# VH-VL binders against q9nrl2r1430to1533: the designs that were tried, part 216

Target 1, 104 residues: q9nrl2r1430to1533
Amino acid sequence: GGVHELSAFEQLVVELVRHDDSWPFLKLVSKIQVPDYYDIIKKPIALNIIREKVNKCEYKLASEFIDDIELMFSNCFEYNPRNTSEAKAGTRLQAFFHIQAQKL
Below, E stands for the ipSAE of ESMFold2; O stands for the ipSAE of OpenDDE; V2 stands for 0.75 times the mean of E and O plus 0.25 times the DockQ between their complexes.

## First folded at step 17 (VH-VL)

Design V18 (framework fv_iluzanebart; at its last look DockQ between E and O 0.57; V2 from the best seeds 0.70)
Fold by OpenDDE, look of step 17:
Structure V18 (fold): chain C 104 residues (1-104), chain A 124 residues (1-124), chain B 107 residues (1-107)
Amino acid sequence: as target 1 above (104 residues)
Amino acid sequence: EVQLVQSGAEVKKPGESLKISCKGSGYTFDDHWIGWVRQMPGKGLEWMGMIYPGDSDTWYSPSFQGQVTISADKSISTAYLQWSSLKASDTAMYFCARQTFDFREGYYEYFDYWGQGTLVTVSS
Amino acid sequence: EIVMTQSPATLSVSPGERATLSCRASQSVSSYLAWFQQKPGQAPRLLIYDASTRATGIPARFSGSGSGTEFTLTISSLQPEDFAVYYCQQYDNWPYTFGQGTKVDIK
């Protein structure tokens, strides 16, 4: 492809990915490693999925983009107890997202 | 355009180390698994393992666990396959391949793009 | 691991004839089944994914069917460029596995 300036959505995804607490969210959960994950989580999503949707211009409204990010966090908190590293990372990353989302 | 370009053919002796490469372009390298496939002369295809460059999560097939090392340098969109000590039986063609995913349903899918292959010849 | 078994090992077909290749999985792989074509000195080329969907640029004469443990690749009218080795591959469970291949050669 050609070189273009990043959109606000693209930039925010880059920032989320680069965050130290992004590790639970970089890719989809493996059903091999977590056999019961997809029995519980019915709308799986991760940052690589969201980035692809951004690249394909799937988000027509900022609210749609925000909804997917929030779903990502919701899935994490639904599956992971509060005292897990994943949930703690999610809490911090979500707080970061809420601040950055003000720029949208 | 999505492309995977692999390093050139290698001629080595038993006991030597080797590291071959697979460079991705035309897509977000960090977001897709990169797999390695072995094809011995006149034989079929064998999955060796795969790596997620975004976090370097790596899976090996049982028969290749401990036999090779798969790694990636996402700063240059490159995946690697390496041996610490080659054997004659490592003589083969090695392919890298990218796994796609369904971004609507949220699951990983097939390997859609392949490198051109790297021929590794190990002989005394 | 899931064992993929292809049959026949070699299929001799005349140009213009139908070729039918079979692939069996030792356990269900749902529809997570791909077919590849490989010619000498070349990388495998994706033909079919999700058991029955043609990859981009693949001629309509190639079709895939099946689910679970039984799969079929059909070439409705074999063209000269179709003589090659064909592999099925499951991507439902790690480690991913290929069939041993079916060689389609000219009768």
Scores: ipSAE 0.850, ipTM 0.937, lowest interface PAE 0.6, mean pLDDT 95
Fold by ESMFold2, look of step 17:
Structure V18 (fold): chain C 104 residues (1-104), chain A 124 residues (1-124), chain B 107 residues (1-107)
Amino acid sequence: as target 1 above (104 residues)
Amino acid sequence: EVQLVQSGAEVKKPGESLKISCKGSGYTFDDHWIGWVRQMPGKGLEWMGMIYPGDSDTWYSPSFQGQVTISADKSISTAYLQWSSLKASDTAMYFCARQTFDFREGYYEYFDYWGQGTLVTVSS
Amino acid sequence: EIVMTQSPATLSVSPGERATLSCRASQSVSSYLAWFQQKPGQAPRLLIYDASTRATGIPARFSGSGSGTEFTLTISSLQPEDFAVYYCQQYDNWPYTFGQGTKVDIK
């Protein structure tokens, strides 16, 4: 992708990180605190990793960036029951993301 | 270019307080764990603890729990290590180090960049 | 706490020779093992992560191998700048721990 797309990815990830419901997604889930997480989730990802990939120009297409963000939400919904604080935060942040992603 | 720049050497007496710093640049400070490592004179390396500046999540090695405070001020991209009351046995070199990621084979988290070190001398 | 044990404590090696350093973990750390080089008066430098992956800019003469509990760092043709202390470090679980170091001296 071009430099304009990379700026848009950067802006979007900053908005996601600043959102009140970003707290489950800021960094990778701890193996110590959640021992079974990596038995269930095989492709872990978090906002800090996505931002680093944007900073290093690792995304060549907008679809690659969107796929990582959607993977992040999919992992949340796979691991967490619907009524948990994590799943509720994921639902709200994903809705926000879908609105913002229309700008890409 | 990623850099970690630590505060200068300190000469202190037992019982004094101290706060040393580690300023990160060339990357998104909030997104990377910063760890602190002690090296006593002529000895090896010991992890003391680490902090995630983005949310202040902080982990201490058991030997250092309650002995030091690790903190960060993300508005100035700076992590801190502090003592409320120094002991002679705190005489050591102290390093900060940054965690990073490898994208190619999964998301491997490892410490790649180190500060230059801060020598703390505590003498009675 | 996972104890990392390095051997030997000191290697005396001539330039151009092969150096082999061992690191043993008290329990499996899978491949979450790094090697660092530390020269006198300097900060540690990352050489190897993921047991066998060279960090960016590290010369090909450095290679890492092993998994689980047994790990090896090999310097295939030792250069004058390679005289230093070498540490292994596990990052499988907190607290992360270092071995006690292997000092590589001129023979």
Scores: ipSAE 0.635, ipTM 0.891, lowest interface PAE 1.6, mean pLDDT 92
ESMFold2 (binder alone), look of step 17: mean pLDDT 91; pTM 0.931

Design V19 (framework fv_iluzanebart; at its last look DockQ between E and O 0.68; V2 from the best seeds 0.68)
Fold by OpenDDE, look of step 17:
Structure V19 (fold): chain C 104 residues (1-104), chain A 124 residues (1-124), chain B 107 residues (1-107)
Amino acid sequence: as target 1 above (104 residues)
Amino acid sequence: EVQLVQSGAEVKKPGESLKISCKGSGYTFDDHWIGWVRQMPGKGLEWMGMIYPGDSDTYYSPSFQGQVTISADKSISTAYLQWSSLKASDTAMYFCARNTFDFESGYYEYFDYWGQGTLVTVSS
Amino acid sequence: EIVMTQSPATLSVSPGERATLSCRASQSVSSYLAWFQQKPGQAPRLLIYDASTRATGIPARFSGSGSGTEFTLTISSLQPEDFAVYYCQQYDNWPYTFGQGTKVDIK
């Protein structure tokens, strides 16, 4: 592939993905592994989806990008109790995101 | 342009080990599942399993569980299918294929791009 | 596993004629059904996904319909390049499974 300049959104997604606490968010939850997930979560989203939207230039405003990231965390906290590894990872990653988002 | 390029044809003997490859390009390799599909000579398609390169999450068909190993090296955008000990019955064409997310369903992924296939011939 | 059964095994059709291929699932797969075309010596090519959505670049003469356990691929007017083997595949549950294929050849 060719070399291109990363946008602020692209860079932030890269940083989120590389974070140690990104593992619950890299891809959509499997319906097979978690049969009731999509009965509860109605707007599923993950970092791979968000990155795809970035690549397709679907985010016209930073607020739209931020909204999807926040939705991702919201879904995690809605489905996972506070004491789960997923929720704990989400809490740390969200804090990291909030810091990085200041650069947008 | 999305492309999956597989390694070349293999001629092996029973008992030998083998590792074939599938290299993705034109997209973010880490973000899409890669599946492997077997097609024996003159037969149909068989789903073997798949891997998510981003975290190496891997699933196998029960028919292939323990028979092969699926892996990936995301640093070089490559997925692998390997055997520790080939059998004559492993003679087949092997395809890798990329899964893509359907934004409308937000539920499942489907295979949208395929490698050209790797022919594996195992005979004494 | 979910068993996918295609019919007929072979469909002989004249150029310009309509071709109708059937695919049945042993249990409901909702709309998580794809159709592939494969020509000799080539990899499968995605035609339809989610039962009825044409993949990018697929001619309008190809259409998919159905849901649950009964699905149909229709080629409204068969072109010379359409003679091939067609496979249906469910992705509702693991393991993913393919039909045994329908060969469309020239009458």
Scores: ipSAE 0.789, ipTM 0.923, lowest interface PAE 0.6, mean pLDDT 94
Fold by ESMFold2, look of step 17:
Structure V19 (fold): chain C 104 residues (1-104), chain A 124 residues (1-124), chain B 107 residues (1-107)
Amino acid sequence: as target 1 above (104 residues)
Amino acid sequence: EVQLVQSGAEVKKPGESLKISCKGSGYTFDDHWIGWVRQMPGKGLEWMGMIYPGDSDTYYSPSFQGQVTISADKSISTAYLQWSSLKASDTAMYFCARNTFDFESGYYEYFDYWGQGTLVTVSS
Amino acid sequence: EIVMTQSPATLSVSPGERATLSCRASQSVSSYLAWFQQKPGQAPRLLIYDASTRATGIPARFSGSGSGTEFTLTISSLQPEDFAVYYCQQYDNWPYTFGQGTKVDIK
């Protein structure tokens, strides 16, 4: 097989997942490894959840999709001190997202 | 629709190795935890461990740490449970299961799709 | 690890009657509690998650309640297909753990 066309939301999520700085965002933060995360972050979200919402047509508006992506970054900056690898990755991936989102 | 199809029943002798499989379809395999559950004959259910195929992040229950290997090959949407040396006490039914994220709660993952089970019999 | 204790071990109920199954956790699991049904030779089937939310396709006669350490599964009008073993399972903390099961038998 040939390459199949993806929806704009699907394509953007794929680009985010492929980015080297996606590693803090691929899945929900583990309660096993980070027991207090969910005491602090009340609206958790991650790229796997966003991709599943795209696949199930949960987003009615592009703004809803963008809001979830921005929430993902906001959570990262709220939980992680500015000098951590997680926060630095978040800064770089968010910048990449803003560039890619112009294509929506 | 989501399916988990496990490899067929196995009859083995103590000391032999074994690798059983769980193939997922109808969803983005990389994005969901796959867990393994043991059910010994006539007994209840026990979580053995789980793997996130997207990055190979793996957790074992303490009773199974070092006793089995959990792995995945995301290129073929398949998770594995492996023994290097089977014991008679490994005789059991083994299920794989996939989690789903609850969009409303947003916090936790629960296992909602199950494979059909693989019966492993280890006897002389 | 969190120990899940179910009672009774066996529950004998006549068809059409109510069955009430109990599950106790050794420490709070908040609402991160699921109920499964298992028939002989079959995989477990998810009935209830988040303590009280029915999974897709599960009949309304199944309901769950409780939080913290005490949980209940209720079958409000037992049908012939409901005779099975029922497991509770916490997913608050790894390792996730099941109760030992309650067998629901015909009376």
Scores: ipSAE 0.575, ipTM 0.873, lowest interface PAE 1.9, mean pLDDT 91
ESMFold2 (binder alone), look of step 17: mean pLDDT 91; pTM 0.928

Design V2 (framework fv_iluzanebart; at its last look DockQ between E and O 0.56; V2 from the best seeds 0.59)
Fold by ESMFold2, look of step 17:
Structure V2 (fold): chain C 104 residues (1-104), chain A 124 residues (1-124), chain B 107 residues (1-107)
Amino acid sequence: as target 1 above (104 residues)
Amino acid sequence: EVQLVQSGAEVKKPGESLKISCKGSGYTFDDHWIGWVRQMPGKGLEWMGMIYPGDSDTWYSPSFQGQVTISADKSISTAYLQWSSLKASDTAMYFCARQTFDFESGYDFYFDYWGQGTLVTVSS
Amino acid sequence: EIVMTQSPATLSVSPGERATLSCRASQSVSSYLAWFQQKPGQAPRLLIYDASTRATGIPARFSGSGSGTEFTLTISSLQPEDFAVYYCQQYDNWPYTFGQGTKVDIK
């Protein structure tokens, strides 16, 4: 969209990054530390990549931006069992995201 | 425009400490790995290590582990490389470089922007 | 550690001619391979990433190819500004490693 919509995407990403539960999502999962991750997750994504896409105006619609954020959470839940710290952080951050996304 | 500006050349003696810097601008500093590369006189390029300023996650090449410290201060968009006790063998050019992304593959670790280099000369 | 071997060490080529630079990895790096150009006293300049994708602003005379363990940088119709040292770098596995470089000299 327009200039206001792109600014809203930027602000939403800033709020997600600031959230205490953002730690699993700041950057891509390390292939070195988690060797099988990329065997399981075929469309990896993280908050730093999403912010870069916002900065380069890669999103045409709010739905495209929301889809990348939801993909990020979906990857987390696909790879991590429910009782892990990563999955619990993802659940809390996703809930926060849904509240903030109403501002779009 | 993306820029990496490194601190100036240094002439030091063996045993002295040194901290050199790499200041990033024109992009979101916290979101990109910064790596350090050594080039000894007349030699090729060697990765020393890298840091993710957003969370301070830091990786060292094995030959540099324990020999240098890599750090960042994201409040001033600056990465650092430091020695507690320089050796004559530390004489080299040192570059910082910024990591970028491949949107299509989702896993990509190439370095697209480089600082101008810092020449460190260690001599008695 | 993945060893990157470049050949030849020095390549003498006339202006206007084609240069072909080789880079071989000690194990597969898939397509996670970059090429850099470096002139004396300057920082490296990214030319190619993902084995074959030109970085922004790089002239079309630079092309990369290969996957797995064998990679090639081709410079068609060399220009005076292309005489430099060229490095390949793998970024498939840590530590990331450079080849030893190929110096492209005027013949």
Scores: ipSAE 0.573, ipTM 0.867, lowest interface PAE 1.8, mean pLDDT 91
Fold by OpenDDE, look of step 17:
Structure V2 (fold): chain C 104 residues (1-104), chain A 124 residues (1-124), chain B 107 residues (1-107)
Amino acid sequence: as target 1 above (104 residues)
Amino acid sequence: EVQLVQSGAEVKKPGESLKISCKGSGYTFDDHWIGWVRQMPGKGLEWMGMIYPGDSDTWYSPSFQGQVTISADKSISTAYLQWSSLKASDTAMYFCARQTFDFESGYDFYFDYWGQGTLVTVSS
Amino acid sequence: EIVMTQSPATLSVSPGERATLSCRASQSVSSYLAWFQQKPGQAPRLLIYDASTRATGIPARFSGSGSGTEFTLTISSLQPEDFAVYYCQQYDNWPYTFGQGTKVDIK
């Protein structure tokens, strides 16, 4: 393994993943566990995918990175009612993200 | 370079417990499912189960449910397969494998990297 | 579970000849089908994923086709290093399942 400097995007993803409310977002929703998910959500995304894109340097602009994170939250709120644990976690994590994103 | 390195061969007796390991490197260990596959001597491949190290979400094949325990320690990028009480019929080669994913499909994808295998021999 | 059935059980071919291996699923697995090669004492090696996409580093002589319930792995010109057991595997539904394998040996 090599040593490299952690980018702002990488660092923010690490912080999001470590957050207590990241559990709905760590990986894509399973179509087996939630059969109708992909009938509703047309652009699925999760933190593991976003991290992969960061590692591959696919984000050329901060706005592109932010758009994917916001899509992730948007998907959560589109599929999950407000009173679900997923939606509540998403609300808190998104608030955290908005604060951290100011550093980008 | 992505690598999965498994623990060494085991020779055990029926009734003994066993825990074998699979260490990942060269990628973000937390972000990919790790699966376990059994191959009995001279036989084909059988999926046992898989675990997502990031949250320890674990799936078992029905035939292996309750027969083994799959776990992971993401702090050391290691997945485990364990038995509480081995049987002679557990004699086999055991492989771990990493699952990849696509950005927009929402499906579980293929297993692209495999460990070298751990031979477990159980005999009285 | 989805049952994967491979045929033939054993395929004897001469070096340089074309080898055609079949894999059938008990129900549709769309294109979520992989092919693996395994040699004695080694781990399976991914050859094809998504039914028809060659994995990195896999020679062009290997090709996969099919969708739904019928799949084919073709080795256009068999090389000495290609004699091995080949497995198909679906990853459309849990539990994931392998075919029983086709052994490709020398005629």
Scores: ipSAE 0.632, ipTM 0.899, lowest interface PAE 0.8, mean pLDDT 94
ESMFold2 (binder alone), look of step 17: mean pLDDT 90; pTM 0.917

Design V20 (framework fv_iluzanebart; at its last look DockQ between E and O 0.57; V2 from the best seeds 0.66)
Fold by OpenDDE, look of step 17:
Structure V20 (fold): chain C 104 residues (1-104), chain A 124 residues (1-124), chain B 107 residues (1-107)
Amino acid sequence: as target 1 above (104 residues)
Amino acid sequence: EVQLVQSGAEVKKPGESLKISCKGSGYTFDDHWIGWVRQMPGKGLEWMGMIYPGDSDTYYSPSFQGQVTISADKSISTAYLQWSSLKASDTAMYFCARMTFDFESGYYEYFDYWGQGTLVTVSS
Amino acid sequence: EIVMTQSPATLSVSPGERATLSCRASQSVSSYLAWFQQKPGQAPRLLIYDASTRATGIPARFSGSGSGTEFTLTISSLQPEDFAVYYCQQYDNWPYTFGQGTKVDIK
C-alpha cells in the first residue's frame, strides 16, 4: 500500500487496537465459538470493520465514527454479563476511548 | 493492490520438517483471515485452516487438525504453514488466501485474493 | 461438514455455446456460496460470491444463481479462455468445503 497521512479516526483506531483490552473487539465474534451470538446481536461490528470504513472514507462526521465505536461496546455489554472478561475489558477500553475521543 | 506472495517450491524427504510462507501486502494484514488450501496432484481443493493475524486466532479443518501448524507474524505481514514431519502424501500445491468481509453488514464473507501457490514435493 | 457435490464431472461445450454447471450442498448454506475458476498451474480465481454476485473484473457472461442447497453457474457464451475447472465452495459453516470440480473442455 501507499503512504498516506493518518487522520484522527485512523490514529484513534490504531490506539484502540493496540490497547491491552482490545482483544474482544479486534474482529467479529466467531459463530463457530459462539453459535447464538448473531441471534442476539443484530448489528455486529468490530475494530477491523471500523478501520475498513475509515480507510474507505465512510465516516463523514465524527459522530458517525463515535456511533460505531459505541455500538461495538453496546454489543459487548448486551451479550456478555458484567463479570465476564469481555465485559470488563470493554469497560476499560470504552473509558480509554472516551478520553481519546475528546481529541476529535 | 492486494497481493499474496508465497515462498518458493520445496523438495523434501519423508520425515523432514518444513515451513512455507505467505506474505500479504496492499491491505491491513492484521484485519483479514488468511486461509490455507491444499491441492494434491490432479485433485480438488481442500481447506486446511485459517488464522487471524491480529490475534493469531486459528481454526483447522478436522482432517488437518494436529497434522500441520498455521501461524502468523503480523510484524512482517506473513502467514505460515508448517509440518514437523513430512510424509509422501503431503506432496501437493498449497495456496494461501485472504478472506474479505462486508463492512456494512458486519459479516465475514469470501476468500477474494489468493497466493500463487507453493509446490511441495516429498519423496525418498 | 457440509458436502458440496458438483455435476457434471466433465462438461464438453463448443465455443460460443452455453455452459451450465450445478452445485448441490448436503445442507442449506443460504447464499454463502462462491464459484472459482482454475486453470492448470494457476491459483483459483474468484468468479462469483454470495451465490450470484460477480467478482470485480469478471465478464458478464458468467452468472450465478440459487440459494439453500441448489446452485448454478452459467457461462452464456463460452470463450476460448473459459475452458478450465470450476469449483463451488460454501463459506456458511466451518470447515469450509469445495465441490469436487467440473471440468469444462472443448467439444
Scores: ipSAE 0.783, ipTM 0.921, lowest interface PAE 0.7, mean pLDDT 94
Fold by ESMFold2, look of step 17:
Structure V20 (fold): chain C 104 residues (1-104), chain A 124 residues (1-124), chain B 107 residues (1-107)
Amino acid sequence: as target 1 above (104 residues)
Amino acid sequence: EVQLVQSGAEVKKPGESLKISCKGSGYTFDDHWIGWVRQMPGKGLEWMGMIYPGDSDTYYSPSFQGQVTISADKSISTAYLQWSSLKASDTAMYFCARMTFDFESGYYEYFDYWGQGTLVTVSS
Amino acid sequence: EIVMTQSPATLSVSPGERATLSCRASQSVSSYLAWFQQKPGQAPRLLIYDASTRATGIPARFSGSGSGTEFTLTISSLQPEDFAVYYCQQYDNWPYTFGQGTKVDIK
């Protein structure tokens, strides 16, 4: 995409980070606290990485940006049982993302 | 472009408190772990701990747990290392370092940029 | 914690010659191994990460190899500016740890 799409990606990431339910997604999952995570999740990603990719203009299409955000949620749901705080936060943040993404 | 600028050298006495700083610029400060490394005179490098400024998540190496406090103020893009009571054995050079990512090889995290160092001298 | 052992402690090399530095981990660190260069009075400088990937701006004469527990940094044609202390560091698991360093001196 163009300059307008990159600005929109930046604005969307800021809104995701500000959301109360962003806490499981701010940075990569800790190997210290969750030793088996990377045995299960092979394509890890987090909001800080996505923001850096936006800042470095790594996304050429909106679909690439959306794919990374959706991968972030998919990883959450794959690793975390549905009744966990992480999965519940993921569900709420994903719903927020879908609303905000309509503005792209 | 990316810069980590540390506070100036310090000369202190045993028992005094001290807080040294590391200011990041040229990147999104909140999104990168900042670590602290000690280098005692004539010795190698030792990781002390690291903090994620975005949520203040903090880890200490076992030998430094309880010996120092690592903190950050993201409103001014600054990380801190502090002692409540300095010892002569705290005499060393202290570096801060930033963790980053490699998008091409699968988002691995590694330390890429370093501050210039802060010399702390604790006289006996 | 994972102990990183470097050898030799000091390596005396003439300019233009090949320098080979070894780093051994007390347990597997997969490929999560970095090499740093440090000159007197300066901060460390990243050379290699992921065991073998050169950091941006690092000359091709620096190469890294190895995985698991044994790693090598090679300087294929040593230049005058390469006389420094070199550290390996694992970042597979916290706490991250450095080797004790290898000093590369002019012969």
Scores: ipSAE 0.602, ipTM 0.888, lowest interface PAE 1.8, mean pLDDT 92
ESMFold2 (binder alone), look of step 17: mean pLDDT 91; pTM 0.923

